# VHH binders against Uncharacterized protein MJ1408: the designs that were tried, part 10

Target 1, 350 residues: Uncharacterized protein MJ1408, of Methanocaldococcus jannaschii (q58803)
Amino acid sequence: MSREANPFKKMPTILMPDELMAKALRRGEKVANEMRQKELPWLLKARFVEEHKVRTIASVVADNLQKVIDKTPPVRKLPKFYQEMVEVLVGIDDFKKSMGAFKWASELVRKLGNEYARKIRKARTPQQAGKLRKEFVGRVKSILEQIHPEMAFVAVAREKLKDLPTFKDLPTVVIAGYPNVGKSTLLKKLTGADVEINSYPFTTKGINVGYIGEIQMVDTPGLLDRPLYERNDIELQAILALNYLANLILFIIDASEFCGYTIEEQINLLKEIKDLFKAPIVVAINKIDLVDEERVKEIEEKLKEVGIEEILKISADKDIGLDELKERLKKIAIKEFLKDKDAENKELEC

## First folded at step 16 (VHH; from k05 with A98T)

Design n05
Fold by ESMFold2, fold request of step 24:
Structure n05 (fold): chain B 350 residues (1-350), chain A 125 residues (1-125)
Amino acid sequence: as target 1 above (350 residues)
Amino acid sequence: QVQLVESGGGLVQAGGSLRLSCAASGFTFDYYAMAWFRRAPGKEREFVAAITGSGGRTFYTDSVKGRFTISRDHAKNTVSLQMNSLRPEDTAVYYCATIADYYGLEYTPHEYDYWGQGTRVTVSA
């Protein structure tokens, strides 16, 4: 599946047991009134009315439950990014269990509808036909109450999933670095256009998305701008989901340390990011206009010691080095994106 | 913890029969479809039979239709595979597997959530 469309946007409103039962009973009575207009002997009319009422109630309930399944993509078929978001926001195991409950209930209601319709055709009196229909309704109500927790879970899950961020299926660069290293300024300089803000778990500022031609640039305020030891497991999993988005990480270092973090602190954050992400890392040493050349060389040497091969020297404020950075980002991001697409295509060929 | 435990495998002559059983625990049995897969020597796992969570539908690979019967017992949380008219090509390790039954059944092993350890069935000429 493409990550460009929210796969959960089509999920229908989830009815609770009493709401669904009331809907089914209203439609069953409408059908019963229609059937009462037919001219039939009293016993045959009673059988006919009750049978059609049962079949209608069964169909309304079963089809409603099935519609939820049909409009909800299976987790196993989602892009890995969305699979991780389901785990973070709702829990994959409970989500799968709840879909299983909907399927089980839908099938059972249809089975009971057929069973009771056959019994009603053999009813000896109108009273027996009515009793059988009432038994059927009681059984359906019991089935819905049994899956009530799963229905409630899916209702909550729908609220959390319907507004998931989407990303274009393009070569993607994710920007990281401490606050105030110049990430926002650089993003605007590189993209030249207003960034779009999308919600994302564990950040109230959202994520910023911009473009360099067909390169998607993503800045994640509050996610990749502080030490990971401050994160619980669920927050970390949301950060790790970015692995399925990022073709390249652009890490920004503030050479001047005016951001409030020492070079050693910034490099420690870089090492944490390097350990978390599969994508290659380009480091941009920013604010070189505020430090001398020897300081920049010292920073370069430290970066090489930790295994960084792609290092660029820039000043976003002074437009220094941005053309070279842009070209390097494009080349690497496109290469990694095509590499991922080749692997994906081989998998799909099977 | 989710657990699937197969039993009933063994050595049987061609034309004979065998009944496999799979005991399930640690999950809401009714909400899951159950399936049997098999792995012949040197081959990949392949689908054999499946039964929906409600028990209302069963599915079989073509080579076993009419010979094998899958059933489930909701009171005991077990799935059984009755294998009749066995052939040497039925020789394999048979695995019980389960998947949440919110879509149609999947025939690909990769899609199944939980697996048993397998039970060996050998059919001699």
Scores: ipSAE 0.366, ipTM 0.771, lowest interface PAE 3.1, mean pLDDT 86
Fold by ESMFold2, look of step 16:
Structure n05 (fold): chain B 350 residues (1-350), chain A 125 residues (1-125)
Amino acid sequence: as target 1 above (350 residues)
Amino acid sequence: QVQLVESGGGLVQAGGSLRLSCAASGFTFDYYAMAWFRRAPGKEREFVAAITGSGGRTFYTDSVKGRFTISRDHAKNTVSLQMNSLRPEDTAVYYCATIADYYGLEYTPHEYDYWGQGTRVTVSA
């Protein structure tokens, strides 16, 4: 839904001081040429031309700065997931400060435009009118140079944030597990042939988003498919941001170990994921068609020892257990989604 | 580190005047709107006055309009609240607050980024 669109997608291109000033000066000269066609006495024409040039330059600069603010909702109003992404990728305090700088500059340029327009109306000669306009332009250039660091910061921030994934406000299941445990096959079987690939910090593979009716399924290749001790603090923050998205974690175990990881290695990763996420975990023991029932039972018992209560036995390749898995995922994800919505509303009450 | 330090509070008789000051440090003062809020005994913080980063616009709650004047000094990085014709109802702890990420008047305390510790104003009947 449009309420859940990436709030940074609509951010306009950020012009640097020289670029914005050049744009404003070109528009100002175009307006000045149009105004020179007015039938006025020589001094009044000079005043009229220079006044409209100043007003045009002021509005071009101020409107462009204000447009950035208008197209970017305040960080304090963003969904928590996007607030965390701003912190991880650019820093919330610097982002807020930079928006303040744009606002300050926009207001000041408008104020100066009005002041100089009034002075130009009182100019005694065409040369005085032109001098006042040149003074105004110099002061606008100075204002833009003062906020140059903030303009550059927002330009970089826009590039980092505009391609963040768009998530619907739906019950959400995040899939985890080592590579080659059958995650991709399972996701396709549960949701359909087409999944959307979206960028996400610290993975070159992006994230895959698919749907089971009104349940949003998210697979995170490169994020939740290897041990966390390999991550620095900022990478861990990007992974932890998924807590604001996930209502349920689906962890996939390859019973056959053909994925290249032992059951103990897979359970160790599961324990790390369990420690990171607030959401409940459902474990699917996959590839049960490739091992005997006693082996599956051993795995199930080990999972119960580490505190996993929701265990499903499946084969994605053979379509075994998938209907039961779908229904279990839906039931738990919807329950947790509604619980999170209730908690979110109580937070706002205080 | 952002710091807001209020001063100028005290005891004053009804009809009197008082000038509050808020010294700001640790941030780019010009980029922030500044506001005064107050908390009367047993009440929540309420908006009193605000001034934009450029100083070009000021805002007041209805009960103080015409009696209070907010101003800012960019050279000293201070914001002031001149309070005239004080009434017992103006008795409160007055807080200075800042916000960068704004479009217009923000009257909800939870929208503000940084707060001072407050200065007490007591207006005797």
Scores: ipSAE 0.419, ipTM 0.801, lowest interface PAE 2.8, mean pLDDT 87
Fold by ESMFold2, fold request of step 24:
Structure n05 (fold): chain B 350 residues (1-350), chain A 125 residues (1-125)
Amino acid sequence: as target 1 above (350 residues)
Amino acid sequence: QVQLVESGGGLVQAGGSLRLSCAASGFTFDYYAMAWFRRAPGKEREFVAAITGSGGRTFYTDSVKGRFTISRDHAKNTVSLQMNSLRPEDTAVYYCATIADYYGLEYTPHEYDYWGQGTRVTVSA
């Protein structure tokens, strides 16, 4: 599961310059107090105390900055879904620049710590040792202030990225269709009561995740339930990131039109999704118990004209056709999942 | 606008030396690792050398170790490649490239964010 977890959840809290400096100074003073208890000659004690204070401050600052880098995976190594989300929510170039600033500052603070520690060991008086430590602290403060914009940027980025959905590396079916076509009822009946809610950009409803055995089912309220022409480019990028997750799209049509949308409107939405997504589409004609068989045949014919070959006839409310649907979804999603894994491996080899 | 401009290429005899330079502008130079790649005629670009943003570490492909030295000047925003003991097989167009230092060393060209136009080095037998 940990490979499938949101890679940004492990990012530590980002301290601002004053906060990090205060933390380092407190730990430095604690170490200095411990060192003052040593039985040493006057000058040697002053050197010892100030040297350990400098080394501790340097380590606290540098380690904090490096920990952020260590706990943040390289964007290029992320699954493409997460790469696209970083671009949409934060901007990959600015994110990479900011990580570079953290690394630069961490390495520079370590270098300065070592440099000042060596100078302090050669101090001629306790006053000179203290002056060198004060100079070191001033330079660390300056370095942290220089990267303050990048620290602030990463703090905001962490807040945006830590809430990204966690998906398992499983065959995945994404459910689409207008509101009230029966998506929620169908998801519940196919997966049972254990449906997880996850955040997703540009919808406050989140996405619902459930399972049929090893098949991950994703309901997309607020994402694939209205005309895509109403979306700006950024929203479309977030929606299209679902291409990196979806092995199969299940589009639900309400045969009765009681959902409030005509069959023409529902098919127009289907065509938009078909044009934007790479995954194959299975259409379930729902609520067949509310219309006669002639109407269902008309809908089926219109779907074939649009290029849909996988059509199932169901009633989620009446438990009609659900076993066949479940079997078909599993077969196609697993097939497409395995194909995607093979293609991904060939891309990485090249 | 990010810009990398290489210079210092030319013709040299085998065993000779050249110093390539890459002037960088339009970005925070210290936050980026710098690398040199080269492309012989009819071949793919290959990694030659890299240096970290801080300048603390350098990396070289095996065929140039001990002969080439990469360095950077943070005051002038330049990276240099000193090429000694040149061989005919070093003949190539040399490219300066950069990547945010967060990602560490990369050997593959498409991992790099920005590229120069290249400078030609020809080593005669």
Scores: ipSAE 0.261, ipTM 0.710, lowest interface PAE 4.0, mean pLDDT 86
Fold by ESMFold2, fold request of step 24:
Structure n05 (fold): chain B 350 residues (1-350), chain A 125 residues (1-125)
Amino acid sequence: as target 1 above (350 residues)
Amino acid sequence: QVQLVESGGGLVQAGGSLRLSCAASGFTFDYYAMAWFRRAPGKEREFVAAITGSGGRTFYTDSVKGRFTISRDHAKNTVSLQMNSLRPEDTAVYYCATIADYYGLEYTPHEYDYWGQGTRVTVSA
């Protein structure tokens, strides 16, 4: 299975002003030493050396700043999931401002390099040429110090964003339900045990991603497995970012209550998730092999009372009902995925 | 608090000139591109002109090229639109807007982060 990269993994290491300046000065001095070997008259050699030093320093600084921009996609062009994660983890407005500072500084350094190179070509003494180069370096240092806060911000942002999960652009089912309702067993049965773990904010367990053909299945241990009212606003925003991934939510109920939660508690969690998510919900009543059919019918009736339209009865352990579940998940997830793609295309109309 | 305040609108005869100004505050002016948009009665907002954060590049919609000039003053945190050879179809409310300038200019209104309240320009036949 192929995977799409986290768009932030390509971001280069962000150099601070002194580091970038030191890199530029080292490369400028290397060029200067090579130019000093030229067979030229005294004044022409001084002009030639200082001009090439200035152009090299300008290029190293400006290209380094521009490389950060080139390797960082604009937030407004990212999938909505990543846009929401940028807002939650670092702040979109400050990120955009900081990228603007990099662009401003890159263009200004390049402009100053050209200006000082022209002045140096007209220097009347080697001392004047050297003074002009020193003035140029001082101005570049000032520009870098002006954007130092934005450089530091981007460095921190890179560290926070580089470990975000990578999701494929596929029909996606998010699995929810209390711990021990059978989510991980079901995921393995449906996907054939090819499951990868990805980091996600506010859980140390990460998230589990598996596939049924071209259907992306996401299990969310630590995220959608306990009452949501206990989470702060930032945690809730990270959970709500799953709205941009989920085409369908599969909520698992343990009919036996051996998971440690009553049917009432499980349905209350379902109601919370239903209120927070836009995607349709399919409920699978799991572990039907451990209860009688009267109990399953009672659970089914309670689910209908809370507005659940799609209910399946399964046992992950006993491989009961899983083929029907696969087909139902695939049908709904693909339908909702295509519906979302149509909505994205209409965003471009004006 | 980000603020963009337009001024310089008014009534002018066709063929005349106006200079619009937009005073910016509450953000780092140099890091942002500035643009002018306009909305004629019964129409959607449309792009008029833009200038990069550094001031090194300017952009214009076809109908104003050669007649309008955008400029910025980094010391005063202002952007200006010099409008010459005005036509009745230039009648609109003119808005200044701003966006972080890191890849290039955006021409659609919904991409812009902050907007002024607008200044009315009326060009009589």
Scores: ipSAE 0.212, ipTM 0.685, lowest interface PAE 4.5, mean pLDDT 86

## First folded at step 19 (VHH; from k05 with Y103W)

Design q01
Fold by ESMFold2, look of step 23:
Structure q01 (fold): chain B 350 residues (1-350), chain A 125 residues (1-125)
Amino acid sequence: as target 1 above (350 residues)
Amino acid sequence: QVQLVESGGGLVQAGGSLRLSCAASGFTFDYYAMAWFRRAPGKEREFVAAITGSGGRTFYTDSVKGRFTISRDHAKNTVSLQMNSLRPEDTAVYYCAAIADYWGLEYTPHEYDYWGQGTRVTVSA
């Protein structure tokens, strides 16, 4: 479970009906030109040329459609995160239906190719053979136009899905809290530097991924840094997909309120995240160097009232409490990750 | 509003014949492979037969090959199972199922998108 890629990266470019038909016709004509060089009686040559043209066109169209199916992961076998992203961005039912349409069309074009090839072998004149080939081409065009909506749908779906982030199958900590509470500074201090910026729906900032050994740290600027009631249903569903990745939530509180949000506002955001996510929450009270100890104790008591059991007191800027925070995060994230793996294994045992 | 409605079940004597039918509505029938599954008393559902969306290929579990024939009617949106030379071990509730996102034969029940309610077939000795 080392290097995982976005399961949709391998999807081929989706051709529209006229593009695919044009490709198939070009290939058919090249084969026809090659076959015309055969030394055959006039009628037999006409049959031979038209038959191979039909078989080539059928193969090009059917194989192109089948390649899309072959290179597209079955949604039902994806990790839950990716299943949820497909539902949010595209719609699972329409995605499945579109795969069915591609399969139906591929099989039907192959069937028609065989039928028309047999008819052409029985043609009594070159004109009859040509008429049969033209009829076959017309029927293929009709089939492609029938599935045009599904072809267009898959083309759009590919564009939306190919840039989804990749996450390692590791214990994962998701960082949350208002802007300017010290999340970026803390991430750098905990992971030692090189974060990767990954695309994520509904944020132009992306998400930052870093590591503490084998612990995957995910900072979500623009996602978990403002009240969730401000999100529409689609945005909220994209945020909820993180629920399938997070083994632990690290919520950062700015004790000084210099971030621009009161402790009450910060705790209200914490409550929303606590209600939304299944993972346990560790709260780090940051910037303790800027407030007195009585204030930190007041904040700690308010957190206990909300039901927060794991509270750490830190200053990211002053390197206070960070080693203890690292150890606590690793212990909890690994425990929860292994718990999830055990539950997954029992489910498969049936 | 997807509906798969089976019919044609009943009581028959061993060696007899029965034809099951499944009427499909609420989805694009041609884009789906159709299958029959059955559940014998005390057992889980098992694959019986399938037919591709285009109707070009059919598949059967070994115990029914040569005795059962699956077919589909694209004009009526129905799939049928002709059951000949019936045996007491064919006694089961028979279910019609549909699947869209497939590469080949799918024989596991949980991979199917739509299910009927079933029709009971009882074969007496």
Scores: ipSAE 0.442, ipTM 0.806, lowest interface PAE 2.5, mean pLDDT 87
Fold by ESMFold2, last read:
Structure q01 (fold): chain B 350 residues (1-350), chain A 125 residues (1-125)
Amino acid sequence: as target 1 above (350 residues)
Amino acid sequence: QVQLVESGGGLVQAGGSLRLSCAASGFTFDYYAMAWFRRAPGKEREFVAAITGSGGRTFYTDSVKGRFTISRDHAKNTVSLQMNSLRPEDTAVYYCAAIADYWGLEYTPHEYDYWGQGTRVTVSA
């Protein structure tokens, strides 16, 4: 058992050019003061002080930039879900370009530090040594100012990406349906008390994640609970990213219509989700304790007309049908998960 | 508009030399690692050589190491491949490619962001 962590959570705070330069200059002056205490002839001391100042400044700047790169995995190597989220929230091309700028600048600052340190060792006067160090600092400042837009971009990207949900690589069931059809109650009954709320783009309610053994259950309040034609293209793209997560969709119908939506409206939402998702759909007709059996059968017939083959009849409140639902979800989700793993293996072979 | 334009291909006798060039425009050249790939008749594209955005590191496939030298000119936004001691098996279409230079170098063609049209190199026995 390993935890799949949000890969962007480890990204360090991004310093802007003036902040990073100030940090490097403070560290350089501290080292310079330490070196001035050594007992050396005046020219040799000047060379020694300025060389160590240059090397310290170069190291602080280059290491800071490199740390950002080291703590940020290549986007192309991430699971498709995270790749899609980067595209939706910040733009993959600009993110990659900006990370390339960090690498370029880190390597260049290190190269310049070595070059100027060598020149300083050959300085003929303390004034020449100081001039070389000032020139080096100016060039580092120019490099940081050149990549300022990319540094700012990464800072914004970090804030947007650090709160993305972490999902385990497990068979996954995504729950859908209008508000108040019983999704949250059902999730708690199926998974127990350990339901976590996680952030997700375009919903302030977040998503709820729970588990049935090794089955990951995801409830999506604010996402799959209203007609998709009401969404703009960016919102739709974020919703469609759930295709890379879901092995099975569990759609919940409120047989009583107390949720505030007619059966017709609920089936229309089901049709939209069916059209957009590749995963198979299981429908649970919930709240069967509040309607007569003829009404439940009528709903079941309408669902079969729409092409739904897996239909279960439940009451989450009354604990009716939940054991059968749980076993059906496990069976289908595991089957679909294994099919997806086989397809991924064949793709990687190419 | 991003553009990579290769030049310098042609027919060369075995043991001879060629210098390929790739002119880059429409993107921040310094932020990209540059690479050469080649496609021999009946083969898939394969990695030949690469150079980091700063120019600080170079990489070569084993079969060309010691014979080929990749370099870049930041002032002209060009990448060059000096090919010495050419062999008939070096016959291929050579492609210039660019990838954003973050984290590490990629050796697989599908990871690269930009591609040139290619220049043909033929090495006669």
Scores: ipSAE 0.360, ipTM 0.760, lowest interface PAE 3.1, mean pLDDT 86
Fold by OpenDDE, last read:
Structure q01 (fold): chain B 350 residues (1-350), chain A 125 residues (1-125)
Amino acid sequence: as target 1 above (350 residues)
Amino acid sequence: QVQLVESGGGLVQAGGSLRLSCAASGFTFDYYAMAWFRRAPGKEREFVAAITGSGGRTFYTDSVKGRFTISRDHAKNTVSLQMNSLRPEDTAVYYCAAIADYWGLEYTPHEYDYWGQGTRVTVSA
């Protein structure tokens, strides 16, 4: 699976029991018709027709279910971010169980197909052969009916998971800050390229993804731009899931307060973000062109008081301090990325 | 509540036989592959045998091939391990485990979803 795409994007449409059975029966009948054209003794012909019909039906059903399995990544092999997304959106246990049902049904149908094919080969009469075929079909229908709830579940899960954002396995910087502090402008200026907007089920605004060289920049409008008390439980889980993505947090402060939030409010949000994320934080004091140097110094001092060590002064609009910011982000993000990868590898060895 | 309960362990002489059983409850048994693991004194838990949800395929560690047979009863929600030609090195606590794995059976314990408490098997020389 390409490390660079939503791992669920290739999941096929899930056929419900009636649809799948109809498909299988059609193909079975087609094959049967072909076999009927053969010049064989009456009993042999009947056996051949029914056997091939059974085998075809079994194959169609089993292969269809197997295809879903083949195109669905195992949860355990997913990046932790996507594992968490599965948990939040559908539940990992239910998802695994449901996929297990697919596997069970696929294998069982194959087994039954082979069994009934053998029986049909030994049928003493055409009627017996036909009866065996009918019995087989009945059992397949029953199996599909049994897993119908799981099929429905996976269908819904597919719809939810297929639209997840695509993240690359790169050092990742997550941008945070209040609305209108200049996050989007900064992202565009830093990346120098088109920002890709991805859907995220937890926000109507989507996720903005850009790249600075080999580092991935992620803006999450609507998630990390307001206090936690304004978030519901699902949103909180989504925010926490970003811990598995973020190697570095870039927090943007508007020095001018024209965004509608005071420095104190912005620092309070910063504190919340700091508590939520294990990743280190870089703070960029933005819009320094709109305030005097003394004000910037005051803000810097306040940031230091709350334990921020990495502080940069910038103006996204005026292209001030952006090169230094880029270099600092790259340095820290890469370092943290490597550290995290090493930790993951150690866990896999145990 | 999910429960796996092992039984059938005990003391047996080398060359003897035991049949272990595991009764499963609290989950949809057919959708899970079942496995036996064992832990010998001073050793890590190791894979012994597994059977797919449908019962169509079985897997064994090399040391038990030809001697042990894993089977399952769908009607009773049980998995069994017939152990023949037992050896002292087979002495261990045996655990049954369940996995909802659609990708493939795992031989490592950490991937299994549910575990029993284990039953002790002692093979005397």
Scores: ipSAE 0.807, ipTM 0.934, lowest interface PAE 0.5, mean pLDDT 92
Fold by ESMFold2, fold request of step 24:
Structure q01 (fold): chain B 350 residues (1-350), chain A 125 residues (1-125)
Amino acid sequence: as target 1 above (350 residues)
Amino acid sequence: QVQLVESGGGLVQAGGSLRLSCAASGFTFDYYAMAWFRRAPGKEREFVAAITGSGGRTFYTDSVKGRFTISRDHAKNTVSLQMNSLRPEDTAVYYCAAIADYWGLEYTPHEYDYWGQGTRVTVSA
């Protein structure tokens, strides 16, 4: 079950019509020069040269267009996370249409190449052979001009999509909570402190990824650390894409309030996250070493009032409660991952 | 807004012929592969035939090979299915469908982007 690399990373640079045509013409002339050196009767040489020029131009254009398609798998076969990111950043319908244009043009150029090559083989004069090749080139230029908008669209789409993060296909826990509640400290304690920073849309901090054995842990600085009413629709949709990644949400409460947010504020953010995500939520009450037991009980009761059933009491700094937390996260995340994996396999089979 | 409108269905005796037509509008026809599916009474939709966006390749389910021919007209934005040597088991509602043509061929109905309303073909014994 390997997690795919970013499927858009290998997309080739998208050439515009003039650039692609120029590349094809240069290669065609190189082949023509090689063919002119053959010892052939005058008319047969003209046919041979122009035929090979046409076939070369057709191949360069068609293969370039097809390569873009080959390096971009169909959207329907992408993991749901990447499908949502295509919708958020570029639009799935326009992306599909544009790939269709590349395929249409590639096939048509190949068809025309074969047709004109056959006509050139029957040319009665060198002038007729040259005229047929010029007609072919004109038709290829027209085809590329027709799909110019789609070529431009794909070029922009490639730039937007090529730096999307890559996640392993593993049970995944997404960590949420206000800044300074101890998320980064906890991540390092749970995973052994060697985390990777990955880019993600709408945050300059990126996403921190670490592992507990087979469990992928994702910290989301700049994403799930402020009220959602501060987000526009595009930002919210990018955050919602995390639903396709997360098997479990770990929400961190700072019992001491030294993070700068009251328990009420932290619980209000929790409520927003609970409404946003379908994954189950585990709450860790952190920094219990800095408050008395009465305070922790108050927080726990408030959490139960909002419907939180899985509550752990920890101190990341003092290594309190972390073993129990690891075990709880592992069991829940694996269970939810296998449940989601079965649903994905059923979709693929249909 | 997108429309696929089938026509040409009807009642025909076994061994006869029909030509189905599908008129397309509201999308860039050339960028889409076109297909015909059919649904017999009490059954699921099944693939019949497809043609690529350029018209360069055609595909058929085994039971119709040699009897049915799919074609498309880029100037009129139509796809056609010429159905010869019809059999009672060809009785079905026939649907045209469109899918963006950047993968090879798709046989699964749920992957198609646009669907027509269908045209009924009945083949009597």
Scores: ipSAE 0.427, ipTM 0.790, lowest interface PAE 2.5, mean pLDDT 86

